# Designs tried in a protein design chat: VH-VL binders against o27280. Part 131

Target 1, 266 residues: o27280
Amino acid sequence: MDSMNVPEVLEIKRIVEESESVKTFIFSWDFRREVRPGQFVMVWDFRDEKPMSVSLIDPVRSEIGISIRRVGEFTDRVHGLSEGDLLGIRGPYGRGFELMGRDILLVGGGIGMAPLAALADEATARGMRVDALVAARTADELLFLDRLEAAGVNISTCTDDGSCGFKGFAHERLLTLEENHDMAAVCGPEPMMFQVMRILDERDVPAQLSLERYMKCAVGICGQCCLDDTGFRVCAEGPVFWSQELSRVREFGRYRRDPAGRRVPW

## First folded at step 7 (VH-VL)

Design e13 (framework fv_azirkitug)
Fold by ESMFold2-Fast, scan of step 7:
Structure e13 (fold): chain C 266 residues (1-266), chain A 121 residues (1-121), chain B 107 residues (1-107)
Amino acid sequence: as target 1 above (266 residues)
Amino acid sequence: EVQLVESGGGLVQPGGSLKLSCAASGFTFRTYNMYWVRQASGKGLEWVARIRSKSNNYATYYADAVKGRFTISRDDSKNMVYLQMNSLKTEDTAVYYCVKEDYFGYYFDYWGQGTLVTVSS
Amino acid sequence: ETVVTQSPATLSLSPGERATLSCRASQSVGSYLHWFQQKPGQAPRLLIHDASNRATRVPARFSGSGSGTDFTLTISSLEPEDFATYFCQQYDSFPLTFGQGTKLEIK
């Protein structure tokens, strides 16, 4: 619920290995607290709290899944946990994806496939045709291929090194695809998302993009989640934005900020 | 197409040993837990052993009836799972199935054809 | 350990009839109960997972229901190929346990 800002301590029911660096943690969930693809939760290991996208939403089994990439001390500790161990979960938070039309294109890079995997499940359940472009640096870093295939998704892959599928970047692969889609959803590194957005805008395909920037939700106002030029608060107004909304943000895809707040090009 | 092919069954005397093999293909083998399930002639199914993937440190679990006598192992480079059976008893006579769980680990979705182990004097 | 008990042991019916098979767990297993079909000389085949979800390529005449301790597998109109042994399995706790089976045979 919107008013629930207290972590609920939940038992890890199952752990799915997505890759050497990514695991999905599955918990029982009371669906009176609604969860939508594109939303995130705060995961608490009783020492630190971090935002994580929801990657599985299963109302039939009354379960949610949270996919976590190993990138630092917090995620290293969480990856060391086993089934039966406890984690605190707070949320969900943020705006989820909206589905429209009959055909959807998913474009994901790395861990950005996590929220898109949940969206793929919902889109296929609604009878939509789902095409996914899955991008990574190498074949070993492509995520959710078995899951997407099992869901009936049409998959294209691309890797920077050419170890699987098209050799190159997601936007380069997208330029070779001429299929029309009613909408698209995009999640991954910002430079990838910016390039993909420009192509989709030229094709008049409405796109939603998920910004997984580091954020902290306070019980009050959340100033640390702001985007430059527009004052958008990612945790309050995102993390999912329409491409038309992001076209107003000069920072998106062009530069980032260092710890001192200075502009640094991508 | 998922395939599981068992081998290594045969006739053995009580107290003897056999090693079963299961060759897997058609899925990302290294990320799945693998199982052995047995069935005596005309009888029900009995879970025997489970081995987890590398990220769970290859943790192994056994039914009480076989604990201390059987060892499950895997070789991810060859897409193989094994069952080393020692100190075999007549009660171990059964068809042994290599079994794969579904993507989320909630149910058995694919079974091999089975390999027959007969323990008799 | 959780004991699963199936009834009846044998069910004698004719093609076209409705079959109802029962499975009872000694303690609650939620919805983590699965149904398998086994024909002579073959490996078991998944029919229903998580109490009520039909597996891929399983005909619509098969349905599952129940939760907690009491579960039912229903075949709405028996076809000749449906005469086989059916097993239920709980996947809630280790050790994983199966029912003893219900054999469907032609009357």
Scores: ipSAE 0.315, ipTM 0.679, lowest interface PAE 4.4, mean pLDDT 86

Design e14 (framework fv_azirkitug)
Fold by ESMFold2-Fast, scan of step 7:
Structure e14 (fold): chain C 266 residues (1-266), chain A 121 residues (1-121), chain B 107 residues (1-107)
Amino acid sequence: as target 1 above (266 residues)
Amino acid sequence: EVQLVESGGGLVQPGGSLKLSCAASGFTFRTYAMYWVRQASGKGLEWVARIRDKSNNYATYYADAVKGRFTISRDDSKNMVYLQMNSLKTEDTAVYYCVKEDYFGYYFDYWGQGTLVTVSS
Amino acid sequence: ETVVTQSPATLSLSPGERATLSCRASQSVGSYLHWFQQKPGQAPRLLIHDASNRATRVPARFSGSGSGTDFTLTISSLEPEDFATYFCQQYDSFPLTFGQGTKLEIK
């Protein structure tokens, strides 16, 4: 890649409907540009460009997948596309997950399961035992259960309303799980990630967490993607951080910033 | 656990009709393309029909041998896929399997147990 | 249409021996070639997908190799339960096509 990154225009090869609100778009990819779980790409629909996590990495088929939740105008337009249509893709960007040890716990909320699904594939390919705690507000919002099952992942679920699995939040379910893990990876709403991190820290389980809410800039535009206390740039130093790094950030899990830079509680 | 259970097979005369059903469970049925594959006694496997999911407008595809005579359909509310077979010929005699594609749609990962269709007098 | 041809039609071996089954496509199918095992009275079961990837719960003695037009399924040391018919299938183009099968039988 050069300093003037220009999107490569790629054809949508396949579309997988994950839920009413989530689709995975699959593209042919030249793996001379290495992609790792936890990295993101910029998706361009020829009007707007948005960061999206890579959810499938398949060098055997020479394909990547990008999972997109319908939440606004850009994503509504992309969801209206069909196989054969074109999108611009730049990247990959950011720091990917690191794997260590013999077993890993994945804790995902909603669309946060997307980068964790790619990580699950890599962990199983390396011979690791993979346990996943998949959390959502309701059963119909649980993502990638079929894909994780097919990969040989041991799955636990929880929903806020009790419509599937444990009734409650991810951290409440985690307290009832007694398996030891060499590491964990966490991705989802920031308040969920903060509570999960606290429990993993008490258990001495090293965890990596993915912060996607600040991915508003590519190429290190610092003012839009910095963390409050440490000056970390999500797109340059993240989006994946170790729990010991995030434990020193006052903003993480406690408040966010409005457009004027004021602290706003979750 | 993924399960595919076929029903509706039986004995039918040449020129007759038969409708096969397949009840699916253990996966998010509505998001997968579904297939029918048949096998005559002591013979190889032959793909018969495919139906895609809603996001692909329920597009249907048929092998030349059955085109115009067979119709594949689905009911996502009941997790069912069907094969309506008209103008049956003796060469349609086979075990018919309901088959699921893998998560990404690149290979068959699960097969039903099959239902026997015999076309003879 | 891509024609898929398997050889041999029948392979007679004893438990403990190595089996090598061949599959040839009439045109390149890349790596989109899959192997299925079928026991008498049962549905086919996926063994190997995309030329070389073992399906879930398939024993390590099963392996696949090849690309383009020439593919092989290898069973490194036959167990009694491995005596069955094996089919290869291309998934590169429609119509989807299968080989005629190789019957692995006890000597």
Scores: ipSAE 0.448, ipTM 0.756, lowest interface PAE 3.5, mean pLDDT 87

Design e15 (framework fv_azirkitug)
Fold by ESMFold2-Fast, scan of step 7:
Order: sequence, then structure tokens, then C-alpha cells
Structure e15 (fold): chain C 266 residues (1-266), chain A 121 residues (1-121), chain B 107 residues (1-107)
Amino acid sequence: as target 1 above (266 residues)
Amino acid sequence: EVQLVESGGGLVQPGGSLKLSCAASGFTFRTYAMYWVRQASGKGLEWVARIRTKSNNYATYYADAVKGRFTISRDDSKNMVYLQMNSLKTEDTAVYYCVKEDYFGYYFDYWGQGTLVTVSS
Amino acid sequence: ETVVTQSPATLSLSPGERATLSCRASQSVGSYLHWFQQKPGQAPRLLIHDASNRATRVPARFSGSGSGTDFTLTISSLEPEDFATYFCQQYDSFPLTFGQGTKLEIK
């Protein structure tokens, strides 16, 4: 794993437009610094630094990709960049996904499909059967469908508004899908992940879930990353957790904490 | 299934103009850069032009042989890419292919069947 | 401009034989070298991308190797439908350039 905490200034080699609000930025990468699906990097635009999940891992081309949704000032600035422009990258950080068995279910919501797309590539390369449930609020927010299809992934979609695929939430769609997976990986809004986790637990499918919202501290001790009942630190022990670890955390899927430490419902 | 269908080729005299069209289907057209590649009878392939996506401001690039004479454009609402050819020369006689790049933009994954342009007096 | 040169210009073989086609770049293109097959009257079809990766639905008998300036396309056991013209292309720098082609013909 990578232990360096100083950003390396890298040139943006390629930009892929995933949607009107999401772009993937591709950089040359020295794979002596190993990267696994589910890990994140800190992206520095020379003013602010934000954690971003790695969405492409390509050792053959010596490249990584980072998918970024345009949401605020930092991401607006990054989206304004062009090929040839520079960004600071440090990492990777965090615990990545682990693969086991012969078939895997991926359940992704919105930008949560980014780390799962990298995982799909690895699982497919290992010869695993990959089923993906891709969920979003609207059709325009469904991400990576062309990439997943090209990788040989069996895709199911759902949108809250019914504009593409099943009309409803990810967990409602999951109830209509086959129950025969050796493992699952889940990434998306925390309420979605909680509902999906419960269904997978009832089906006796071991699941790993990624808590991306807590990736605020790249190293060390961080009070903001602590989970209520267990004292887990997401940046040190996550962002990927097994479902049995999260089942003991009272706040998961029910409430979060603001910067002052107060409980805020989802 | 990805399909690219070219049209607009034909016979034209030197100094004349033609506009080629390419109708795309089977993929999310607006997210891919599009290219024109030509091939003279019994000869090799030659890249002609490239147009990028809206997120790259529809940037255009041309081979030196056609700079100033050819213009590539696209209409994402119709899934169309075009090649406006002006001041045509006999050396421009070729089959013109509409070409799509792969998801990451690193190679050509699909080609149309081509449209023949003949420049002769 | 990166010049790409293919050899031989014509390769005469019989079905069942092994074909080896060469492609040389005037400067390093890393692994950004692709192979296309073209049959008379048809558009080129992608066979191998990024030096060694077989494209979707391309038979296992086709393989690519090489890096930098020297690249090879191998067909392990020729089928009748494999007799066609093969082009290599570098995608490392603009302008994009193609080799002049190797015509594989039946003996």
C-alpha cells in the first residue's frame, strides 16, 4: 500500500464525459504504488483538497481514473479543467474491496457506481459472473452502463421516477432479482445501502459497503470519521466495511453527525 | 448494436464541394468523439478529421492535407456527424469512413461502411 | 509525425499455416498500437487494440505482441476467411497514422 502523504502533480491525460454532471479524469500512474478498487485518493486543485474514489485501474496502460460529480466550488473548478491541465494527487488510501466466490452482485447508487466500475473490471478479469444493479433518481444519473456492458456485466437498472428500467428504489428492485450470489458490494447513499444490506443479510449473502461520505481525512486519527457505537474510524479502518461490522452501528442508515457532533436524520 | 451509416458521396469536379453525413445509433452518441478516415482505391487508410464532445467545447482537429478546406461538425440532437468538403482536389478521391472511438478514447472500435467521393474533371 | 511501416507487403500462405505480420513505428508509441482487418469492399474491423488485447468477438487464433517500436500480429492457424488485408495504426500522437497494409493471400 501507498504511505506517501505529499501530492504528486499529474497532468490530466484524458477526460471522459459520463453524464452532464459527471466526468472521469485519467492520469498516468506508477503502479509501484498499488491501487485496489474501493480505495480513494486526495485530489488537490492547488486551493482545496477532496477525497475521490478511484473508478479506473489500468496497469497495462499505467493509468488510473477518478470520477467527479459537479456539486460545489471545488468540483466546479475541476470540471472547468482541460486535458493537459495539472492536478495534485496523493494516495491511494483506505481499505479496498475483497473478492471471493464465483459470482458477485454490485449495487450502486449515483456516483457510488464509480468504485464499483473498477471492481467490476477486476471481478470480470478473474472470471467471476458479475450482476450489477444500477440505481439513480433519474435516467440521466445512471452511470457507467456502456462501460459495464462492454465488460460483460449483466445489468439491471432502476430510477426513482421510472424514467429508465424499474420504477422504484434499489432495494425494491433487488427484491425482484435472483438470490444466488456468493458476495455483494454496495456503494451509494447511506439509506439505500442500509436497506440493501438488510435484504442481503436475510439472503445470507456477505456484503461489503463503502462509506464514501466519511473520506475527509486521508491518514491518522479523525474524530469526524468515528461511528457511534463501535468507535470505527472510516478513514483508518474503511471506507469499505463488511455488513456484519455495520449491523452493530446504531447510526448507520438512521442518522449522521454534523460538524458539531449533533445527530441529524437522513 | 452500434451502427454508423454514411451518405452524401458522389462525383464532383475539382474545386467543387460536397457535404458528407453520418447517422449513428446503438450507443450514447453525445459522449464520444467522432472521426472521419479515408481510403483511396487499393491504398492505405488516412485520418482526416476529429470532433470532440460538448464537454471539450466541440474541439476540431484536421490532417494537414485538408486543413482550411474541410470542416467537421456534429448535431447531438440528431445523432449526426458531418464533413463539409470545399475546394476539392483529385487527391481527395477516396472512400470516406465515419469512425467511433472506444469508451476511453484510445482506439477506433466501430467503422461505418463508407461513402465514395470521386473528384474528376 | 510518426511513420508506421508494415512488412511484408504481401504474405502468401495456405489454410492451417501460421501467419506472422510485422509493424514498426519510427519512434516509440508505447503500447498504443492497434490492428485492423479489411476484406475487399468492406470497412476495416478492429482485431487487436493496445498491442495485445483481442477485440470483442475476435477469434482466439488472433494475437498481438510488442511494445515501443516493434509489433507483431499472429494468426496461429489460418482459416479461409482470414485471407484479407491487415493494417496497424498508432494512436500515441496526432496525426494518427496507419501502416500501408499487409495483404494475406492464399498460395
Scores: ipSAE 0.284, ipTM 0.675, lowest interface PAE 5.0, mean pLDDT 86

Design e16 (framework fv_azirkitug)
Fold by ESMFold2-Fast, scan of step 7:
Structure e16 (fold): chain C 266 residues (1-266), chain A 121 residues (1-121), chain B 107 residues (1-107)
Amino acid sequence: as target 1 above (266 residues)
Amino acid sequence: EVQLVESGGGLVQPGGSLKLSCAASGFTFRTYAMYWVRQASGKGLEWVARIRSKSNNYATYYADAVKGRFTISRDDSKNMVYLQMNSLKTEDTAVYYCVKEDYFSYYFDYWGQGTLVTVSS
Amino acid sequence: ETVVTQSPATLSLSPGERATLSCRASQSVGSYLHWFQQKPGQAPRLLIHDASNRATRVPARFSGSGSGTDFTLTISSLEPEDFATYFCQQYDSFPLTFGQGTKLEIK
C-alpha cells in the first residue's frame, strides 16, 4: 500500500493566529517523509478533506505547519478546533519550489504567503538573500510579516487600500523596485500572479508560480486540473510551474473553470 | 522595533490593589499571547500570567502563587495588556515585566523595561 | 513542576577566557530550553532559544548545546560587556520555570 495516500491522525500541537481569518496548525512530523516548500497535504476533519499548503517545515523541532483561511464549512469547523484535537493528514503531494542562485524575490498575495513563508525559511537557511513583496487588500490581511522579519528577510508591503506600505497592487509596487534577482517565487490570486509574471519575464528573472487549483489534481480529481492549451500532466507537474510553462497557457490569468468545466473570466 | 512599555507600578499597602498596563508597538499585537513575569530584588524570574489571542478566546493562565488574586486582560484596539492585582501581599513585591512570545509560542523574545511594585505598610 | 537548576552560582573569569555555564532540568524538556542575559537595572535579553539557536543580533561567540535534561551555554572568548547574570528557562511544561541564575563576574 502507498503510505502517502493513507491519512495519519495527528494531534494539533500548537495553533498560531496569523490574522482574524487565518490560523497555522502545527503538528509533529516524521521527516523520513520529506516535505518541501510548495507542496501541500490533504487535511481531513473526519467528515471532509481539503488540500492545504505546507507553511512551516522545521526538521530541527520535527514539526510541520499548515495555514488555513476561513472561507467555508470545512475551514469553519477546523478553525473551531483547539490544541490537543486531532486531524487526519495525508501527503505531501505536488511539486515543490526549486532554489537557484544567490538571491530570490518572493511575491505573495494573501494566503499565498503561506507556501512562500516556508520557502523563505529554506532560502535564508541556505544563505540566500531574500526580498519579499507581501500584498493584501488591507493591512489586516498581510501575513507572516513578523516571521519574515525575524528570518532576516527584506520586506516590502502593499495594500489595495493603502493601509500599510505602498497603496496599490503587487505588480504596481514591483515596478518601483529596482533590485534584480537570480529567481523569483510567486503565489497569490491568479490575476496578480499573471501581472507579476509579465514584469519578471520582461526583466529576464526566472519565476516559479504556485497555482492553488492544481492541488486537487494530485489526489485524482480529473478534469479540474487540466490546462487545455498545453495538455499538461498536471497530477505530476503542479502546483508549482515555471513562468516559461505558464506563458504558453492562454487560460492563466484570464479564465478559470466552473464545476461544469466551462471557461469563466476572473 | 518591538517596544513594550509598562506603567502603573508603585507603593501599596498589604491587601490593596494595583492595575499594571503595558503598551505594545512594532508587531502585530493581536496575534500574540502576552505574559507577565516578575522578579523580586536580587532574586530570579517568576512567571505570573499569560493571555492568549482572540482566536483562542483570550484564554488566561496563572501561576499558583497569584491564582484567584490577579487577572490578566488585553485590549487589542489599543495594543494594551493589563494585570489587575488584588489582595496584594508583601511577597508580591517585585519588578513586573510585560513579555512577548515568539511567532511559534515557544520562547520569550522581547521584554519591557519593567515596573516596580512595592507592597509594604 | 519541572525544576531548573544552574551551576555555578558565580563564575569568576577574565576577558578573553572561555565561559561554560550549566543548566539541568529535573525532567526531560527536549530542546525547549532558552538562555537569557540580564545586566543590573535592565530587563532580560534573549540569547539562545531552543537549546542551540542564537537570537537576532547576538554575537557569534555565544553558543548553546544540550538536550533532555543537561544544557550548556558557552561564550568562546569573553568581552567586557558579557559580565552579567545568565538565566536558563524551560518552556516544555507549565508552569514555566527559570533557573536561579549564574553571575559571571570579572576575576
Scores: ipSAE 0.022, ipTM 0.584, lowest interface PAE 8.1, mean pLDDT 86

Design e17 (framework fv_azirkitug)
Fold by ESMFold2-Fast, scan of step 7:
Structure e17 (fold): chain C 266 residues (1-266), chain A 121 residues (1-121), chain B 107 residues (1-107)
Amino acid sequence: as target 1 above (266 residues)
Amino acid sequence: EVQLVESGGGLVQPGGSLKLSCAASGFTFRTYAMYWVRQASGKGLEWVARIRSKSNNYATYYADAVKGRFTISRDDSKNMVYLQMNSLKTEDTAVYYCVKEDYFDYYFDYWGQGTLVTVSS
Amino acid sequence: ETVVTQSPATLSLSPGERATLSCRASQSVGSYLHWFQQKPGQAPRLLIHDASNRATRVPARFSGSGSGTDFTLTISSLEPEDFATYFCQQYDSFPLTFGQGTKLEIK
């Protein structure tokens, strides 16, 4: 395709059921349009359009995958589709993750593991040692464990209820793990990411964090894509940010803004 | 750790029936396609049947040699896959392997130990 | 159907030598070709998937290459445990088909 801003109608080649509520949709992709882990696409069902992170990047098979959690009317409709059905895909958009060093820690919560699964593939292909902390409320909400294991990733799990692995929150589990990593990448609920970021900062580990909640427009400036203190636009300058950039933002992890601009606690 | 354990093999007369079972553990069984692959003594490997996951409507595929005689099925609540073999022929004599597909349904990543089926008169 | 043919049928080599095994498909299979190792009395074990990707816990001495119709499995320096039968398999089209195997035996 000549333009990233025009949806391309693609056939669903394969569907992988990740859990009762999450499916990965796989499409043939022309890799003359580069895609990097941490980028997102706009998925169009011919009624509504929503941003979704790319969870699989496979140039050998010429395929990309998009993992979607069933949480509302749009995602419910998409989950009702079958192989051979059509979806519009526009993008990719946003800044992807950067890899550095020899050892990387991935910290993912829920569907936040989707972009990190793609990053894990790239990191292992580069010969990096990859440790992943996969966090969820319950065991049934842990995602991509089998895929990460197949990629050779060292996995730690954490559930709020203790149904799998460590009983507690991601940041509590992180305190019990090896602290020597060259970098980290974090994606999940913002309060989790804030707590994890602070621990990594104390350990002097540079971290990249993905801010998915701000991906409401994909083509530049809109009010909901702007970080308050720095003026960064998630759709243009994110969704991936370094922890040092986010440490300057008083809103990160503490509160958000409603449509009227009021501060609302997490 | 992934384990696939087959059972149900044995000696049967031509025209008879056998049902093979495979107990799976160590992975999220319901999300993966499962296969049966067989190997006659001193021969190569031959695909027999495939069953996909629920998200693919449990679609089934059969080798031409067994179409209409064999039925593959699964029970996700028990982590079991089955092969019902009817109208058995002497050329069906083989070790039958329960096989797991990878996460994306592209290659066989784990094999069971196999169970021997002998069809002889 | 897509036929896959392996050569040679038997390779007699000594530990420390390099082994090169070939697999040819009657039609292009892209990169959907996989290699398996089978030791006597055991189930096949995945070595290489999608022509060149080494499977989990497979030693670095195993490598795969090729695309389309011509594929190669290379073992850079044979260990005693590597003497086994090796099968290639295409996954491009149904029915899925396997090669007849190459038996690697000690000289």
Scores: ipSAE 0.000, ipTM 0.478, lowest interface PAE 11.9, mean pLDDT 84

Design e18 (framework fv_azirkitug)
Fold by ESMFold2-Fast, scan of step 7:
Structure e18 (fold): chain C 266 residues (1-266), chain A 121 residues (1-121), chain B 107 residues (1-107)
Amino acid sequence: as target 1 above (266 residues)
Amino acid sequence: EVQLVESGGGLVQPGGSLKLSCAASGFTFRTYAMYWVRQASGKGLEWVARIRSKSNNYATYYADAVKGRFTISRDDSKNMVYLQMNSLKTEDTAVYYCVKEDYFEYYFDYWGQGTLVTVSS
Amino acid sequence: ETVVTQSPATLSLSPGERATLSCRASQSVGSYLHWFQQKPGQAPRLLIHDASNRATRVPARFSGSGSGTDFTLTISSLEPEDFATYFCQQYDSFPLTFGQGTKLEIK
């Protein structure tokens, strides 16, 4: 049995409050199990298990960070934990981001900035120029701005309500930016990612997009992880996909599936 | 751009009290741990006090030299860190720096310009 | 208490030369050692964190190495603005401790 499929009980070393609803939990990690930006782990509170993106990868300190948004019973319990408390972690799982070229663009919405923050750290460590477009509904929901600034990232913000930066959506802000990039990485709400992908495709910028909603099966075969046209298994083939792969999927950005497998418009 | 601006330094007699303030800007203040570090004229650096963020229950830590005499506190609504100094001694004479920890509490990434405290008769 | 000792106390060099500054800890601090630069009348500025990682906007001529108890800060080719006092600091255990400083002065 692979050691990745057995939960390891780890002590919470640090907790960072990212916002009123988001915390990053930091654990010691044995990097004999390699972790790449864009991968996820299964977090177990000894009652329920949920997939969470890795938001910090620090091999120098032998630590990983996992950012968790408070949205329900499981995450409410985890948010109530303190330094020294224990959580089970298994993984990592999924395909991570690939870095190419010299100049990259990161486009993140809400909690989607979590895996992009880890990617920003790797890209800047490689000497790449990193531009980040950080989007949220309101200023209080913009995540990781201080961390991105500390990493040397050039930051643009936009909020739906105009409370910080450009007033509008990520794709509307992107249309006003004319700088060239060798690649892009995008993570956030699927409608945002779809609109951003279309603009990047028109500009011939190869993009990688993370489909976090499909991280329901981290082991074995899972029909819930399959996309409409291609049958991609997100836990094995994703969650990160190249834009050319997603452009062939009719449901991406247009429909989601309910528990019965029926199409539901975004 | 991160800025830390100290104030409240001055001349005080031994046994007196003084309160230092630090105004922070350019980062999400409430999420970061903050320190006070001092430096006597022509001497090395000496840590004084630390206060963690709300997520870490505002935990405080003090150097043995100041424990029981100094109190570090913060007001997240005003982006302020304070150092209340009581029972001051001549050996407390130093430039006091307000210092920010990095995002993960691993190192000092930004320092204020410092404020001079002179304890003398 | 972990004592951190720097050597030499003063280093006299000319612009263009290589500077090598040493820092020794009384017990292992892993890689949790940081280097700061301080110019007269100014606050310290972070140069290197976690033994070998250059801080933001620090020129490539600065590099750090070492682990455990023995650490080195290297400036490959001195610029006039590099003549300053350099401090190392361990961040492994409380109380946090700094070296006494190495003053780099023009020859």
Scores: ipSAE 0.047, ipTM 0.609, lowest interface PAE 7.4, mean pLDDT 86

Design e19 (framework fv_azirkitug)
Fold by ESMFold2-Fast, scan of step 7:
Structure e19 (fold): chain C 266 residues (1-266), chain A 121 residues (1-121), chain B 107 residues (1-107)
Amino acid sequence: as target 1 above (266 residues)
Amino acid sequence: EVQLVESGGGLVQPGGSLKLSCAASGFTFRTYAMYWVRQASGKGLEWVARIRSKSNNYATYYADAVKGRFTISRDDSKNMVYLQMNSLKTEDTAVYYCVKEDYFAYYFDYWGQGTLVTVSS
Amino acid sequence: ETVVTQSPATLSLSPGERATLSCRASQSVGSYLHWFQQKPGQAPRLLIHDASNRATRVPARFSGSGSGTDFTLTISSLEPEDFATYFCQQYDSFPLTFGQGTKLEIK
C-alpha cells in the first residue's frame, strides 16, 4: 500500500447535510491506514488542497467521514459535489486525542464539534461517560446533536442569541456544569477555547485542545504553522495540545497571524 | 426526545385514497431520510417508501407492491412526512409507521406509534 | 431479494432463563443486520444495530453476534418485560427485508 503522503482518489459514498453551511462527506477507507479522532486529512479537489478534521471513524463499515464548512472558493466547490464524485484524500496527519479516565467532557464550538463527534464515538464505545457542551451562535448552527444523542452522550447546549439552551458563551455555560471529569477535549474558535481552558485549569481538569490555524502543509515543513513562544508546528506537533502547553503560548486566544506573519486580534 | 406522530389513517373502500401525515420533533428533521413501514396483521414488517434529505435531491424509493400508487413527500419547514396512497387494495390494510433512519442511513432508529389503514368494502 | 428467516417461530421460557434467537440471511449481508423488539400494540424498538452494537438505553442483558449469513440475538437472563416478538432486518441491499419474527412467550 502507498504511504500516507500519497493522495488516494476516493468516491464520495454519502453526503450528510449537517446545516446550511456544513456537510459531512463519507468515504470507504482502508484501515491499514489507521486514523484516530483529532487527526486531519488533506482534501484535494484536483485544484487546491485543504486540511480537514476527520469527523467519523467506522472500522466496522470501513468508512471515514469529513465534515466541511462552506467558507470560501475551495469549500464552495466541494459542497457542489454529489455522491459518486471523486476527491483526493491524503493522510491522516497530526496527533489525535488521548482518552483517559472514566468521565470526560467535550466542549465544541461550531465546526469544532466535528473531531469531537469522532472522539465521542470512541469514548462511548469504551464505556466512558461522556458529557458534551455544544456551542454555536444560533440554534441552526449547533452540530451533531442527533449523532451525539444516538451515541448516548449527555448533551448541554448554549447559543449566543439564546435560541437553544443556555443564552451565552460556552465558558459561561461551563461554569454552571458539574466538575466531575477526568479529562476534557475542546475544539472551536480560539477565543472560546482560551476561556474554556482557563476554567478547566482552575478546576484541575486536564484538557486537550485542537488548534487548526496555520496548517499550511501536511508534512510539517511549513513555517506558517509555528506558534510564538514554543515554536510548535501545528501539523507536526498538533493539532491536539494539552492545556499545560497552550498556557505557555502568549498568542493563544489573544491574537493570530495573517499569511504575511502580521499579528491580528481575534 | 424524538417523537414521530402519525395521522390520517382510517377505513377506505378498495380503489380509494388516503393521505398519511407524520409530525416529527426532537431532532434536526431536514438532515435525515424518512421511511414509511407497514405491518399487516399476521404478515410482519414491510418497508413501503423512503425519502432522502435535500442534499440528496429528495430522492424517493418505493417497494414494488406500492410503486405507481403511493407517493412519499416531505415538508422540511413543517417537519412533516407524507404518504399519499392511491388505488388502495385490501392487501394494503396495515398499521403504517413513520420511521426515522439513523444519521448514517444504515438502520431505523426511531418509530412512530403507527396509524391503522383498513381497506374494506 | 435477500430473504431473512428467523428461528424458532415461538420460544417458551421462564424468567431468569437465557434466550437465544437465530436469524439467517439467504445471502451475505456483512454486518448490516439489526434486531428490533415489539410488544403487543406498540411500535418496534431498535435493540441491536450492525449485528452487535447495542442501541441507546437498551439493557446490557441484550447482545448480538454473527456476520455474513448467520446471526444471533441473546438475552442473558430474561426479565418479565422481555417477553415480546423480536424481528431481525437486513440493510445490505434493497428491498429492505425483515424476518417473520420470533415470539418469546412465558412458559
Scores: ipSAE 0.011, ipTM 0.512, lowest interface PAE 9.1, mean pLDDT 84

